# Ledger of designs, part 1: VHH binders against Thiamine-monophosphate kinase (thiL)

No score or structure here was measured in a lab: all are predicted.

Target 1, 333 residues: Thiamine-monophosphate kinase (thiL), of Prochlorococcus marinus (q7vei9)
Amino acid sequence: MLKEENTQEILHDLGEQEILNRLRKYMDYGQIDDDTALIKSYKKELIINTDMLVEDVHFSEITTNPNHIGWKAVATNLSDLACSGLEEVIGITVGLSAPSSTPWSWVDGVYTGIKAALNKFGGKLLGGDCSNGKQKTLCITALGTKGPLNLHRSNARPGDYLITSGPHGLSRLGLSLLLSDPITKSINVPNLLKEHAIKAHQEPQPPIKALQTLLKCKPYAMPWNAAATDSSDGLLEAIESLCRSSNCTAVVDHKNLPKHADWPSGKQWNDWCLEGGEDFELVVSLPPNWAKAWLKAMPCTKAIGRMKEGPAKAMWSNGETIQKAMDTKFEHF
Unless a header shows other numbers, all headers, positions and changes below count from the first letter of the chain; antibody chains are not in Kabat numbers.
ipSAE, averaged over its two directions, is called F for ESMFold2-Fast, E for ESMFold2 and O for OpenDDE. V2 adds 0.75 times the mean of E and O to 0.25 times the DockQ between the complexes of E and O.
[cut] stands for letters that were removed.
Atom coordinates printed by the task and the answers are left out, and those that the model quotes come from them; centres of patches stay.

## First folded at step 7 (VHH; from p9 with E98Q D103R E104P)

Design v5
Fold by ESMFold2, fold request of step 13:
Structure v5 (fold): chain B 333 residues (1-333), chain A 120 residues (1-120)
Amino acid sequence: as target 1 above (333 residues)
Amino acid sequence: QLQLVESGGGLVQAGGSLRLSCTASGFTYDMGWFRQGPGKEREFVASISVSGGSTYYADSVKGRFTISRDNAKNTLYLQMNSLKSEDTAVYYCAAVYQWSTLRPSEYDYWGKGTRVTVSS
């Protein structure tokens, strides 16, 4: 016995029909074989979002594994729906492109992560397609019903509280830890913060619970309007987006930045909190009595400032304009 | 209210193996195993994320214990190999809504525990 036999199942050798057969376990009976998925009419407004995750742009084998990629793909889409006032997730479709040499275990891992996220946050895998391509790419379209809350960036008013649904900068720190960046080697980051940061990067949580509590604590007499956006491109960008769309000034107190309890002090760490990205939280502008109710109902929320009449910009409480410190403008083309 | 039920504890000779199971009434949580030895504080053993993508182990068990989960069966496992007398403890299954940690205070739900005794 001198010969060693070691064969890994790759997509080329399985072929399309066997791949579809294996994917059946992630879908309702018979759904993968249909060209379309039937969605029952409930005469509710629908909201829809499509995002792409591209290898070496949104994920890499160094920082994530297939389970993380599948989870993240769902979570990023659901974060977008949450910022539009999602009531219920209907489901998603998945377009997957990958080289023919890709192991089945990679595809299986991606769909395991997708199913785990759907099971947690709602919705079904409605269908999708799989194709040969040079680079691993995942395209998710997510559908949901819109609830009663009209969330729109232009709804901020002078006098509102500016509130975040959770801490910021965690995903950026997680990325640095996973890449072993020099800054994370030079500072002894507490273990709990390391754990949270890495998980925030690999398995982000869409802000569905935060949205649900926001709805539950709305004062009866208040209209169903609020201003919101997500912070996936960074907290400062989210704040400035609210300001631009509402023609208001945001006044932020630096000591109220939404930091993890163990977040280090210093300019670099404040810059990551403001501009780190991929945190997938709600940034909301609310009238005071609604804001106070939400802050009480959900302790992870934080009032970081107030909206004031004035030019469309973000300012510190000392009157100085908040300046972008990081080169974070990402463009696909 | 999430219900967690451990099983699989018992008496095992040093160097032996044992597999613990934890069944859950819902399985959309990060899960972990903790243990409490005689006269000792409860300590972290292992954790696994809801997607199954991330596993972590205490230094004292790394290389000997394997955590896994089967989401279709709502079951968490701990495979314990090369058992030592120091592994004698009550083992607890725990769950948290998001992001498991080494700290017991971060977990929302706990099982009743299952006893593991390792004889010399």
Scores: ipSAE 0.468, ipTM 0.795, lowest interface PAE 2.7, mean pLDDT 88
Fold by ESMFold2, fold request of step 13:
Structure v5 (fold): chain B 333 residues (1-333), chain A 120 residues (1-120)
Amino acid sequence: as target 1 above (333 residues)
Amino acid sequence: QLQLVESGGGLVQAGGSLRLSCTASGFTYDMGWFRQGPGKEREFVASISVSGGSTYYADSVKGRFTISRDNAKNTLYLQMNSLKSEDTAVYYCAAVYQWSTLRPSEYDYWGKGTRVTVSS
């Protein structure tokens, strides 16, 4: 846990040059002194994504520490790249704004988390910028190569299986546990579910392994096309996004919601599964033969429904439109 | 596939301290320490996430033991202070690809263990 101590150094006392000097260990030799990173020529298409994490919007000291913040910043970017058919992570840039009173240990923790995520999933810290500001803000741009799979929201077709790469609602439950919300105190949440939920919130796993398995289990005769998006804004939003982009109806079975094995029963828990957010899983629409192969190859996947011809919306199997129960979508303006 | 090697075990007087190390051939995993006392099942001691941001401790060791990791050296540590006779056990290093748990059955890789004996 991060604490202020008499011996702690703050950014004001260090100054920009010493801060950059200390950041050298997270980058390739000499890179911190360059204004740009040289990317060698690739014979492949490149994909790029940018996400921002803002204090008291995306993280807080109550729910996360700097290592978590750094990890999450990388993971969110890589989830977006994965949903676009990422082959290889090239690297990231980091824009950091923080008050001058911020302890160096906080910055060091953020970069420790960043480096840990890059070491696990690939890529290098290519560069970035650091500035004084009133509110801690982290802006990460991630760059990767695109693989052969044309993975796009608009590629869903009637007859496809709708599949998730993992359970949903975990991050929302984790947030509730970290805040000690009454709903989680009134129910005896099993210990394993508590552990998974808190970690899903603090150290989310981007769906890189799920994507790699999806590619490996593609039937040879199938075209290199599939529909996907990630569920960072919630499972229902991901499903509706697929429907809108592909002009298809998604028919979802209540019994097939992608729940953790120990997930509680009840409307609140179904709502969190559908709308909780920050789960960073793939939501994929696949032809039946590819879908069956992926489900077999990766046990954490689950077929939650089917795509049908019809209006662009999500429906239960009884024909009722799935209604949003939570106002979880954050709008900045 | 992943190789884990514990070291630093030995004989120590009650109230003393000991530091265990676990060197890994790869270090992109959540890591944990477990122990097995005489005639007992293997039990959770502590865990640390791959980022280093999340640590967990069994109630019996909380405040006395500290888990840490040095990703540059591919090494996991367990600093054990205020040792008691009931801490006598073989200590095992363990790794899991995704998120550490309290359950030994959920870990993918295990070391061979290092013995800690606390004499009274």
Scores: ipSAE 0.475, ipTM 0.802, lowest interface PAE 2.7, mean pLDDT 88
Fold by OpenDDE, look of step 7:
Structure v5 (fold): chain B 333 residues (1-333), chain A 120 residues (1-120)
Amino acid sequence: as target 1 above (333 residues)
Amino acid sequence: QLQLVESGGGLVQAGGSLRLSCTASGFTYDMGWFRQGPGKEREFVASISVSGGSTYYADSVKGRFTISRDNAKNTLYLQMNSLKSEDTAVYYCAAVYQWSTLRPSEYDYWGKGTRVTVSS
């Protein structure tokens, strides 16, 4: 009797995407296909998102102080709301776990950061819970009202422009700088870029302004439908996500990557631009007229490519497949 | 338009301490302190991010000055210890929406300043 070694699958082996796919069976069809959940209420539609920050995964004592942690927690959640067509931030709830040995100053700092972010971007702290735990974690649920924009990843269409709301790779560079990574020490990074990178990592900005501008730029006769996501998991992941949901091919121009003005040249740095993550910019698929209007209105936006009919994948304009860099991929599990 | 009002300036002896305050009509900005001494250009002193998580100091004041903020009170502070004659200046509070540290030209709003005089 060959004992079928029931090799229990572990999360590490599955990866985040597979885990999410398996979780689909526990919710309504299509529920997980957007960055947020839509709740239909009598007066207004609500959008909600939950995101977690875990010590040594999303933040560390070396890279982020408590104020930064709080700020980042809010910013990341609001980014998800933004890419779903946020009109107004209602507020957030905070679940906090930390070891009992954690000093009050840490907690106070986190909430100071939270409050600062809410004051800037809107909303209130609605409530939450605190618990003892072995690891410092924040679980934030953000609530907002949905505006007139119907932003769904599945709305991408052939012929659309692929546009980013800002530069990419800054957060990853910032992290590298904060960690005194030999990679960044090997090059001369301009001071301005250093500051921007570190700021991007420690105090990310949700793309709310970009969203507002996007809304204002919509042509009158055009539907409110567009495709959008954020680049929290990297630009390439965002693009691929749009492709998967819309069943379109993204054609990306290598020359038009959304790089900072002082961005270093080279493959490694291109990889960071594409896959660095935590940039929290909008990645949008727009009809040409709308795209042109947005590009004109917001100089930090960049057209990086186009959507076409084809398999759900991202490719370079020269026909080559965009290869993921092995060493820069953030793994959730 | 953001209004900034500095206070706390005065005469102090060398080696003494002084605390400056800046009240703002809004507090969603990165903020900083600048100073202008007699016959000198306005120079960066310290800056603090909106979250309070990031602080920067000029080398000349590092270890002696501390910048802080109370968002609940809409107040920026500069604790100045071990004051020197060279610290004599008009101190200005400044605010910026977009992140800036060292460049006065990047700040959007300025206070009227408060005078600090350090006697030998």
Scores: ipSAE 0.656, ipTM 0.850, lowest interface PAE 0.8, mean pLDDT 91
Fold by OpenDDE, look of step 9:
Structure v5 (fold): chain B 333 residues (1-333), chain A 120 residues (1-120)
Amino acid sequence: as target 1 above (333 residues)
Amino acid sequence: QLQLVESGGGLVQAGGSLRLSCTASGFTYDMGWFRQGPGKEREFVASISVSGGSTYYADSVKGRFTISRDNAKNTLYLQMNSLKSEDTAVYYCAAVYQWSTLRPSEYDYWGKGTRVTVSS
C-alpha cells in the first residue's frame, strides 16, 4: 500500500495568483476582479484596498530606511486606488507588528514616512493597531472616493492603444544599485539614471497625477470607461492582466518599450523594463482618440502597443511570444 | 506658487557653526540647499527627500553639514559645522515636486538666498 504521501500543497507551490483564485470562493462573485473593492454608499462610492508589507519580502534595512517603508506603504496602496478611478483619498489604517526589541525610532520613522506621503497625495491616518510580532509587518487599508472614471481591466477593447504613464524598470535598477549588484557594476550607469532609479525604489510615486490628466483628456462624447491597472508586479504582468480580464490580445512593440532616456541597451535591461516590478505606473487600454489626447497632454506617457481581437495573451509586434525571464520575478510566496 | 524664505545667514569665524532655516508655504517637496560664492557658479550643497529618508551631500560639505526638515513646521534646516572660508556664499533653498536631483535645473522653486560669510 504505497502511502500516498498526502503532499500537503504549500503556498510557495501555488503562487499568488492561484491563491487568490482559490480565495474567490469565500467572496461574492466578481468581488476581486478589480484592483480594489467598490463600496456603494448613499452619496459616494468608495474604493478600498488592503496591502501588506513584510520585512525581508517587501523591504529591507539594507535598501530602505523606516521613512521609506512608511512612504512605500502609502504609495503602493494609493496606486491601487488610482488604477480604479480614485477621486479623493480619504485615508489609511495601519496594522503594525514588530518585535518588542524594535527601537521606537524605527516606528517613528515609518509613521513619519506615512505622514509625508499622505500630506503629498492626500488623506489622513485614520487609525490602526500595534502588536508584538516575530517580524516587522505593516498591513495598510486605504480608502478613497471613486471618481467618474470606470476603470476596469475588463474594459479593454480591440483597437485600443496600450499606454503607460511613465518609464519602467527604474525600481528594479534602483534595488540593484542599492545592493551593489555585480550586474549594475558591470555597466556605466549615468548619474542621473542612478538617482532616478534609487529614488523610484525608495520613494515610489503613485500615478495620481497621471490619473488626473487621463480624466482631463477624455473626449466629451466618449464614455467614462477605460481599462487600467498598475505595474506594481511588472509591466508584462500588468499587460497580461488586462488581457486575461478583457479576453484581448496585446500586441507590444519592442521599439516602444517605456524606457528611461538613459536606459541601458540589451536583453537583460529590456527584461528589467518588462518584469522589474514596483514601478507603480498606470497601464491603460484606451480608445484611439482618448489615447492620442492623453499622449499629447502628458509627455511621460508612452504608447507601447495595441489591443486586438484574439486569445488572452501578450505578444510582440513581430508575432513572437514574449518570454518571461524566470529569475527576475518577485514572488510573494 | 511655493514660496521659500531663507534665514540664519551671517558672519561667522572659521571653525564656527551656523544654522540656516528655510520656511516654505508648502512642504510636500523634496528640498535642497545650494550656494553661490563670489565669482563662482551656483553649486549643490545638500538635499533631502520629502519623507526625510534620503539625504545627499556635496563632497565638500560631507561630514560638516547636516540637512534636516520639520514637516510640521514647514521648515528646512542646514546645520553647518566647522565652517571654512570656502563656505562663504549666498545659500539658497530650493524645492522640487517630483524628483530630487543634484542639478539646479531640476528644481522648480527657489528662495532669495541668505548670505553666509566665514572670516579667517
Scores: ipSAE 0.637, ipTM 0.840, lowest interface PAE 0.8, mean pLDDT 90

Design v5
Fold by OpenDDE, fold request of step 13:
Structure v5 (fold): chain B 333 residues (1-333), chain A 120 residues (1-120)
Amino acid sequence: as target 1 above (333 residues)
Amino acid sequence: QLQLVESGGGLVQAGGSLRLSCTASGFTYDMGWFRQGPGKEREFVASISVSGGSTYYADSVKGRFTISRDNAKNTLYLQMNSLKSEDTAVYYCAAVYQWSTLRPSEYDYWGKGTRVTVSS
């Protein structure tokens, strides 16, 4: 009787999405269906997000210094708030763990970066905690007020325009450059693109301005409902996320991908545009009139496709399914 | 409109040191130093990102100059060591909101400049 070794499921095998799905049973229904949690308070609605940054998983000393780590920590969390209709940033809390051998300069650098980001985008450091640990980690909770815009992934509708707030793939390219990856050495990357890419990776910008512009462009007679997420996990993932939540088909035009002006041509580079991640741009589904207004008002925006009635999937305009590139997506586990 | 005010310029002997300061009315910008010598075009000296995490230097000043910022004081600094006659110029503070670049044309705001004279 070969004891079916109850192969204990490990987190690596499950992946982040499955882990999160399993954790749903411990929460109220719908609690994690958006990028943030909504908290009803007496005066204002609050949106809250928590994110973990772990050394050698989310950041590395090779590519980012302490100031960058602090900056990215804030930017990433504010991006999530932006996707949920942020009006004003209240602030953040920081849980920090680090080995006792860690120099003070590292900690000081991290908090300098945090403060710089908060000064630029709004909010305050509200508090936190520090502890000795075996690994450098940051746990950040960001708080903001919810504005009038109701952004839910499920709000996507057939006929909507699929729009991005900016170019994609820059962070991935930046990472490659910082790592002196042979792939990027094999091509001539213009200096301007190099600078933009490295900057995008080390000091990403949350799409708060984009959100504000989006709000301003809403037609008066139109409801305050739209679908949005960010491209932190890649453009394709963002699109698919919208499709899953709304039960719509996204039809993407490969000719209208949101590429930097100097973006290299080729499949590899298209893949980075689609799946590179950490671009922190808004990916939105908007009714046509609203979409047109936003596109006109904000030149960095790009209509990349449309939503249609159909199964929850992303596909090309030629009818082919968008295939994920084999390259190992950053797996959190 | 962002206001930038440079200070700290003066006469210094070759091999000497000088520290320049730039006070900004806002401090959420990438910032840099540029210089313009007699009969020369304005050239990049150094830049620092808003977070302070990224610094860049012209080859001509690497190892001698250090750019830094104090966000609490809204002040940008340029520590200049081992000064040479070739460093004689008007030094300008500059700021840009979105991107730190090595190109003067990318900067949105400029100070009036402070004169540095290095005597042989």
Scores: ipSAE 0.697, ipTM 0.860, lowest interface PAE 0.6, mean pLDDT 90
Fold by ESMFold2, fold request of step 13:
Structure v5 (fold): chain B 333 residues (1-333), chain A 120 residues (1-120)
Amino acid sequence: as target 1 above (333 residues)
Amino acid sequence: QLQLVESGGGLVQAGGSLRLSCTASGFTYDMGWFRQGPGKEREFVASISVSGGSTYYADSVKGRFTISRDNAKNTLYLQMNSLKSEDTAVYYCAAVYQWSTLRPSEYDYWGKGTRVTVSS
């Protein structure tokens, strides 16, 4: 008389219409039924970017769950907009590809994370598409309005302060902790640092607050120009990118590396701070008066060095060229 | 400033259940529950990230308590099952702008608390 029920709902059994019905709660009324999103006309410049998150390339079940994946997808796109001088987030579209055997709970988790990030940082879920595919993939397009700041990697000048919006190396440490890497087992990492590192990896914060503060503290006499890039590929790569685009030398002080308060000493820890990646912070070059104002307004910021005239490279304050110790550059092809 | 209001406390027999609620005036924060027993320091009970993806529990409550959040209702919950006399405390809702931790000093906003008494 008893019949065992399978309560694991998968996309194959639900079908497209039921999936759409369940996704309604993540969108404005009626939006899910339209082929396009109507965006109110603006007299402002728009900025747009697209990024992909691919299973076993950008996330895995070992290091993240669906809520983390959805959050990260929004946060990484918003970080790109912030580096381009974002004023206001308009919204995102989501392309989702997943095997038909994927549980609904996985999709529901992803959209829960997406909605949480949008609620925190701004914007709406404007629309998207779902398709059957062999590998879980998210493609996010994000739109925003551009503010007044002309933010470009080529705007660094000799005499500028080189500043980061937050500590570096946390996401790399978080990844190592989540993977149980032997390197993190051999050192007693303080518990607070572990907690921060894991969350930095799983729920990164795009640097929108840092950008907003940067705008607000601009000295009256300064033009609306600054140099910046993000540090998603690593702090050293970000610094070198500024140098190349601006034809300047960056002089970095070892003692001013942007470390978490509990960051351990040693070469490995310095290497992760410089090259760890996925920290999603701003790396900014600013004239001294603006730099000092921003440092005071945002306690998480750190002046790590100065830009000077010279070849396009990063150097330590003792004159040595900063050497890459890790091969962290990822190429898709 | 964020305002947090707890409710749902009361008297319950050991082995019983209660559900605490915390209503917030804004809900884009990592949230946690802490408790303070008579003559004791405030201690961590549970936390949940803004996305809902990360939940953590003190060892003393694992398997018995469940933290959850309803972002549409701006409400944090703590379902407390299999209550013990040692769970008697004032329970506090707390919020932090980013990344909840086990440490009370890391939280920016606190509620006034709701009292839970577990009788034998």
Scores: ipSAE 0.558, ipTM 0.838, lowest interface PAE 2.0, mean pLDDT 88
Fold by OpenDDE, fold request of step 13:
Formats: structure tokens, sequence, C-alpha cells
Structure v5 (fold): chain B 333 residues (1-333), chain A 120 residues (1-120)
């Protein structure tokens, strides 16, 4: 009985037309038949973001399967929209390139992940294209409507509370765990934390819920202006970004870092919390009354410090400059 | 409130196969299967992330059971192969909004269960 080597169908064998045909199941009826997607926006401003994911740069097969890649691609883009005051996700377009030797199952997995994320966070697949390439890449453009929140990094003001929407460092820990990094093997990581960390890395959550809650917590007489960014590049980078744009000094409380409840103690782990990246939490500067309301409404939020008048820098509450511990700045180029 | 409805349970001979289904009124959750045998506590069987990218299995069912989901049909599946008498239990579908855990207490929603009986 010749074990029918289930020869995994590859993209080369399918051809472009068949690939597109198979992708129909991820789109609304008729969507693929149009060269363009029609978006009707009645008196709403639109926000748009484009992001690229490249194999071995942004994802690896070692740590991220196709479903995760698709999910992460959507989540990352939606995080950017969230930081811009997203009201509603309209949808995304997907450009995918992959070697012709790539199995169909990979593509199918990616789009499954994409669809799952869209179903959870909102929006639809508006269109896309697939092409042969030397490397697996995803280019995603996300569209949404802008809400009433005016979120700009430059809106930070002295006296503001610096608040995060959730814990930090989980993605970095997750990566370490997935890679069986000796650092994480040297400590006893609780199972719950392991699961959360791995989940954070493989299936990050855009801070849409946080944004919605932020909006709801705005005091009636207060302006719609606030400062926000996400922590995709790390908490410290996010804070510094706010400082640079607003020309304010961020004073961060060492004791109030946004750590998971089971986060390990020690400098190394504090560094991961501060600089780990890919947490996709909101980092916001808010007036005190708004901050207090948000903190009360969302238990996962944490006041980590305050903004003050001064040079554009982040510092500890004890007056010391926050030193970067991790040399590896993600360099895009 | 999320509703979960299990189906597919029944009587099966040892070594046989059975496929369970769970239909959910919403499908944006991490999903899992649990089981409770006679006189036993509810135990973890398998879980699957919302993207389908992550699956976890109890050691007792690893290699025999496969958890999957069809998001288009809002349906969770458990393919059970090589069934053993020890697999006799009421199987429950569960859902959690944010985090998949191996702990029953972490799940937010539960089905009523479907009975699986494996005969010797």
Amino acid sequence: as target 1 above (333 residues)
Amino acid sequence: QLQLVESGGGLVQAGGSLRLSCTASGFTYDMGWFRQGPGKEREFVASISVSGGSTYYADSVKGRFTISRDNAKNTLYLQMNSLKSEDTAVYYCAAVYQWSTLRPSEYDYWGKGTRVTVSS
C-alpha cells in the first residue's frame, strides 16, 4: 500500500488564478471579483496604516506558525490605528509574496489567522494580491474610521499621568520560552505566566478595548486631546517617543512598572518589561481626572509615572536617567 | 452571553472513533474541551486558540485526539481516535475571551456537555 505521500500542494502547482480562487473564502462574496474595494465613509475621517512583515525579520517559523503570522499582521496594524484614535475598523488589504515552493497550507494558515483576527477585532478583508517572491512577506494596509479622540504624542503635558493599558515584557518572555532560551530556563516560570507570555508573542492583542474604555472615561468637560502611542517597540521607547514629541520629561516610578502579577524579580526581568517590545499596549499621557477615571474603569491599567516640565527624556523618580540595557534596537535598516 | 452546545457523543467500542462538535453563538474565543468521568473531577482535554494556531492537549489524549475549529461555521471539533474505556466521560466545550488556560476556572463559558461512553 504505497503510502500516498500526501504531496503537499505548492503554490507553483496551483498557479495564480487558483490561488486567488481559493482565497475567496476569506472575503465577502464578490469582493475578489472587483479590482478595488469601495469604502463608503459618511462624514467620517479615515485613518490608514501600512505595515510589512518579512520572514526572518518579523517572524520565524520556529516561533510563529502561519496562523500566528496572519494574526500578528492584523494585530500590529490595528494597534497603529488604535493609537490614532480608531473608532471602527473598516478592513485590510493583504499583499502576500512567497516562493513558489511554498505549500498552500502556509498561505491558507496565514489567511485563517487574518480572518480570525478580523472577526475578533472588527473589519473585513477588502482585497489582496499574491505573488511569487524570494522571501515570504506580508504587506497589510489597514483602514479605519477616526473617532473623537485626538491622540497625538505631542499632546502630553506637564502634570499628566503616564499610564499603560496592560502588562509589559510578556512577548519578550514568550519569545524566550519558544526559543528555549537559557535565560528563561534558569528560573522557574509559573505555568500561567508561560502561557500568557507565549500567547502574547504569538497572538498579540491590539489595544482596541483599551482605547474604547479610554474614550468612555473622558470627563465631559475635558478636551478630546490626549497623548498616546503603543509599546510595540518597547515601553521605554514609547515613553521616550511621547517625551520627544511633547518636550516633556517623563518621571517613571521604578516600583510601578507594569509587570505581570507573576513577573520574575530582578534587573533582567525589569529590563524585559521596559524594553522587550511587541506588547502592543497603549502608553498614554492623560490629565489627572481622566487618568483616574480610566484607572478605575480598567483594572489592567497602571499608572507608571507622570509627565513634568523639562527636557525630552525619561527618568526615574529618584532622579536618575533610565539607562537602556538592551543593545539590540530593532533597526529597520 | 455566549452559548455553547455540544453534540456527537454516544456509545463507541474501544479502539473506535468519535467526533464531537460544539456550536458557539460567538466564535472570537479561545476554545477548549474538558471531560468529567464518573466519580472524577473535570479535567482538561484540549484547547485551541482563536486563530487556530495554537493547540494544547492533555498527555492522556495526545496523539489520539485532535482539536480543530471552523470559524466559518462557529464550530469547535474534537476528533477522538483510538478510544479507551478511560475516555468515558461527559465532554464539555468551554470558551475564554482573553487567555487560553489549562485550568477550568479560567474559562468563562461552558456547554452542557455530551456523554461519551467507551465500551470494553
Scores: ipSAE 0.780, ipTM 0.896, lowest interface PAE 0.6, mean pLDDT 91
Fold by ESMFold2, look of step 9:
Structure v5 (fold): chain B 333 residues (1-333), chain A 120 residues (1-120)
Amino acid sequence: as target 1 above (333 residues)
Amino acid sequence: QLQLVESGGGLVQAGGSLRLSCTASGFTYDMGWFRQGPGKEREFVASISVSGGSTYYADSVKGRFTISRDNAKNTLYLQMNSLKSEDTAVYYCAAVYQWSTLRPSEYDYWGKGTRVTVSS
C-alpha cells in the first residue's frame, strides 16, 4: 500500500543505502545483499527476454502512475514468454534509472506494481540495480522455463482455425480516452467499455491463463505443436506474420473480429481492432479439434477465421486483401 | 474457492467515521465494495486494482470514502468519513480476476456483508 505523504522524500535525500534497505521488502530475505541470484539447476529449457519502459516513450503521467508502470513492465515481459510456450515464471531482474529528484513514493509504487504482477502470474524479484539518470527508465529481464508446447509462427497449416485469446483494440481505445482524443469524444462510448479499455491500457493482462488452458485442451493424440504469435504490434500484423512464416493464407470475416461485447460498429472501430496494438494477446492457429476444445474452455477466445492454402497474406472472406489503415499504424514507436 | 470476510460494521452517528475490513484467502484479485440499502439494489461504492494503481469511487462517496489494500495482509479496507444517513446499508466486498468495474455481475466472489447503520 502506498503511503500518502505531506513531505516528498526524494532519492537524493535518502541515498543509496536507505533506498536498498527499503527495497528489501520486495525480495526474498537476504537477496538484496547479494550481487547475483542463485538459480537452481533445471532439467528443462529456459527462456529469457528483456523489455524497456522509458518515460515519454512508453508511459507518461497523463496515462499511468507508478503502480501501472511496474505492473505493465512485468506483464509485457510475461506476454513475450507466454507466446514462446512458457511453463513457469522463475523471476525477473529490474534495472531502474531515475533522477535524484524522484520521490521515493514513485519508486515504491513501481515496485508495488511489480510485486503485485509477480504474485499474480508467478516468479520472484531476483535482483537488479538502481542508478541516477536524467530520464525515468525501467528495464526488466524475465526468466522462465519452456513447457512442452512448441509454439512457432511456422506451424500453421491449411484447415486450421485462427483464434485470438482475447478482444483487441481495448488498449488503443484506453489510450485515446486517457488523452481525451477528439475521436473518442465524438461518439458515446459505453461506460463498461471505457472501464475495460482504460484498464487494458494501464494494467494489461499477459495471456498466461489462455496459454495454460490451451495446453490442457490439447487432444491426447496431437503433437505438442501449434502456431502462435503475440499481438503487441497489432492483430493484423500478427496474422500476417503467421501467414508469412507458414506460407498460408488467413481468411478473416469482419463479423468475427475479436471485439469487446460493447465495441462500436464502423470502419474506424474495425481498424483499431485490427491495428491498435498493445493488447498482448495470443494469436493462434490450431487444428479443428484442438480449436473447438479451447474455444469451449475459455469464453474470452474467439475464432476469427481459417487458414487455407494460398499466398502469404490476410484476406477478408470475400477475397479482398485486408488493407492497413493509413493513420492508425505507421509507426511502432 | 476464494473466501471473503467483512468486518467493522456497526452503528455510528452522522458525521462520524468507520473503517471496514475484508480479509481474503488469496489477494491477487481486483477488489471492490458494494452496498445494499433497505429495498434497494446492490450498488457500487469503490474499487481498487490488484496493483493498487487504479481506484474508483461512486459519486455519492467521493471525498468521504477511501479504499485501500494491504496485499501482505490479504486485507481490503474502506475508510468511511463524514457518514450520512443514506450510507446506511449492508456493505459487501467483492473480487474479480481481472479489471474491477461498477457492475456487480463482473465480480466472481462475494462476502456475506457487514451492516453499517448511520443514525441522525
Scores: ipSAE 0.435, ipTM 0.786, lowest interface PAE 3.3, mean pLDDT 87

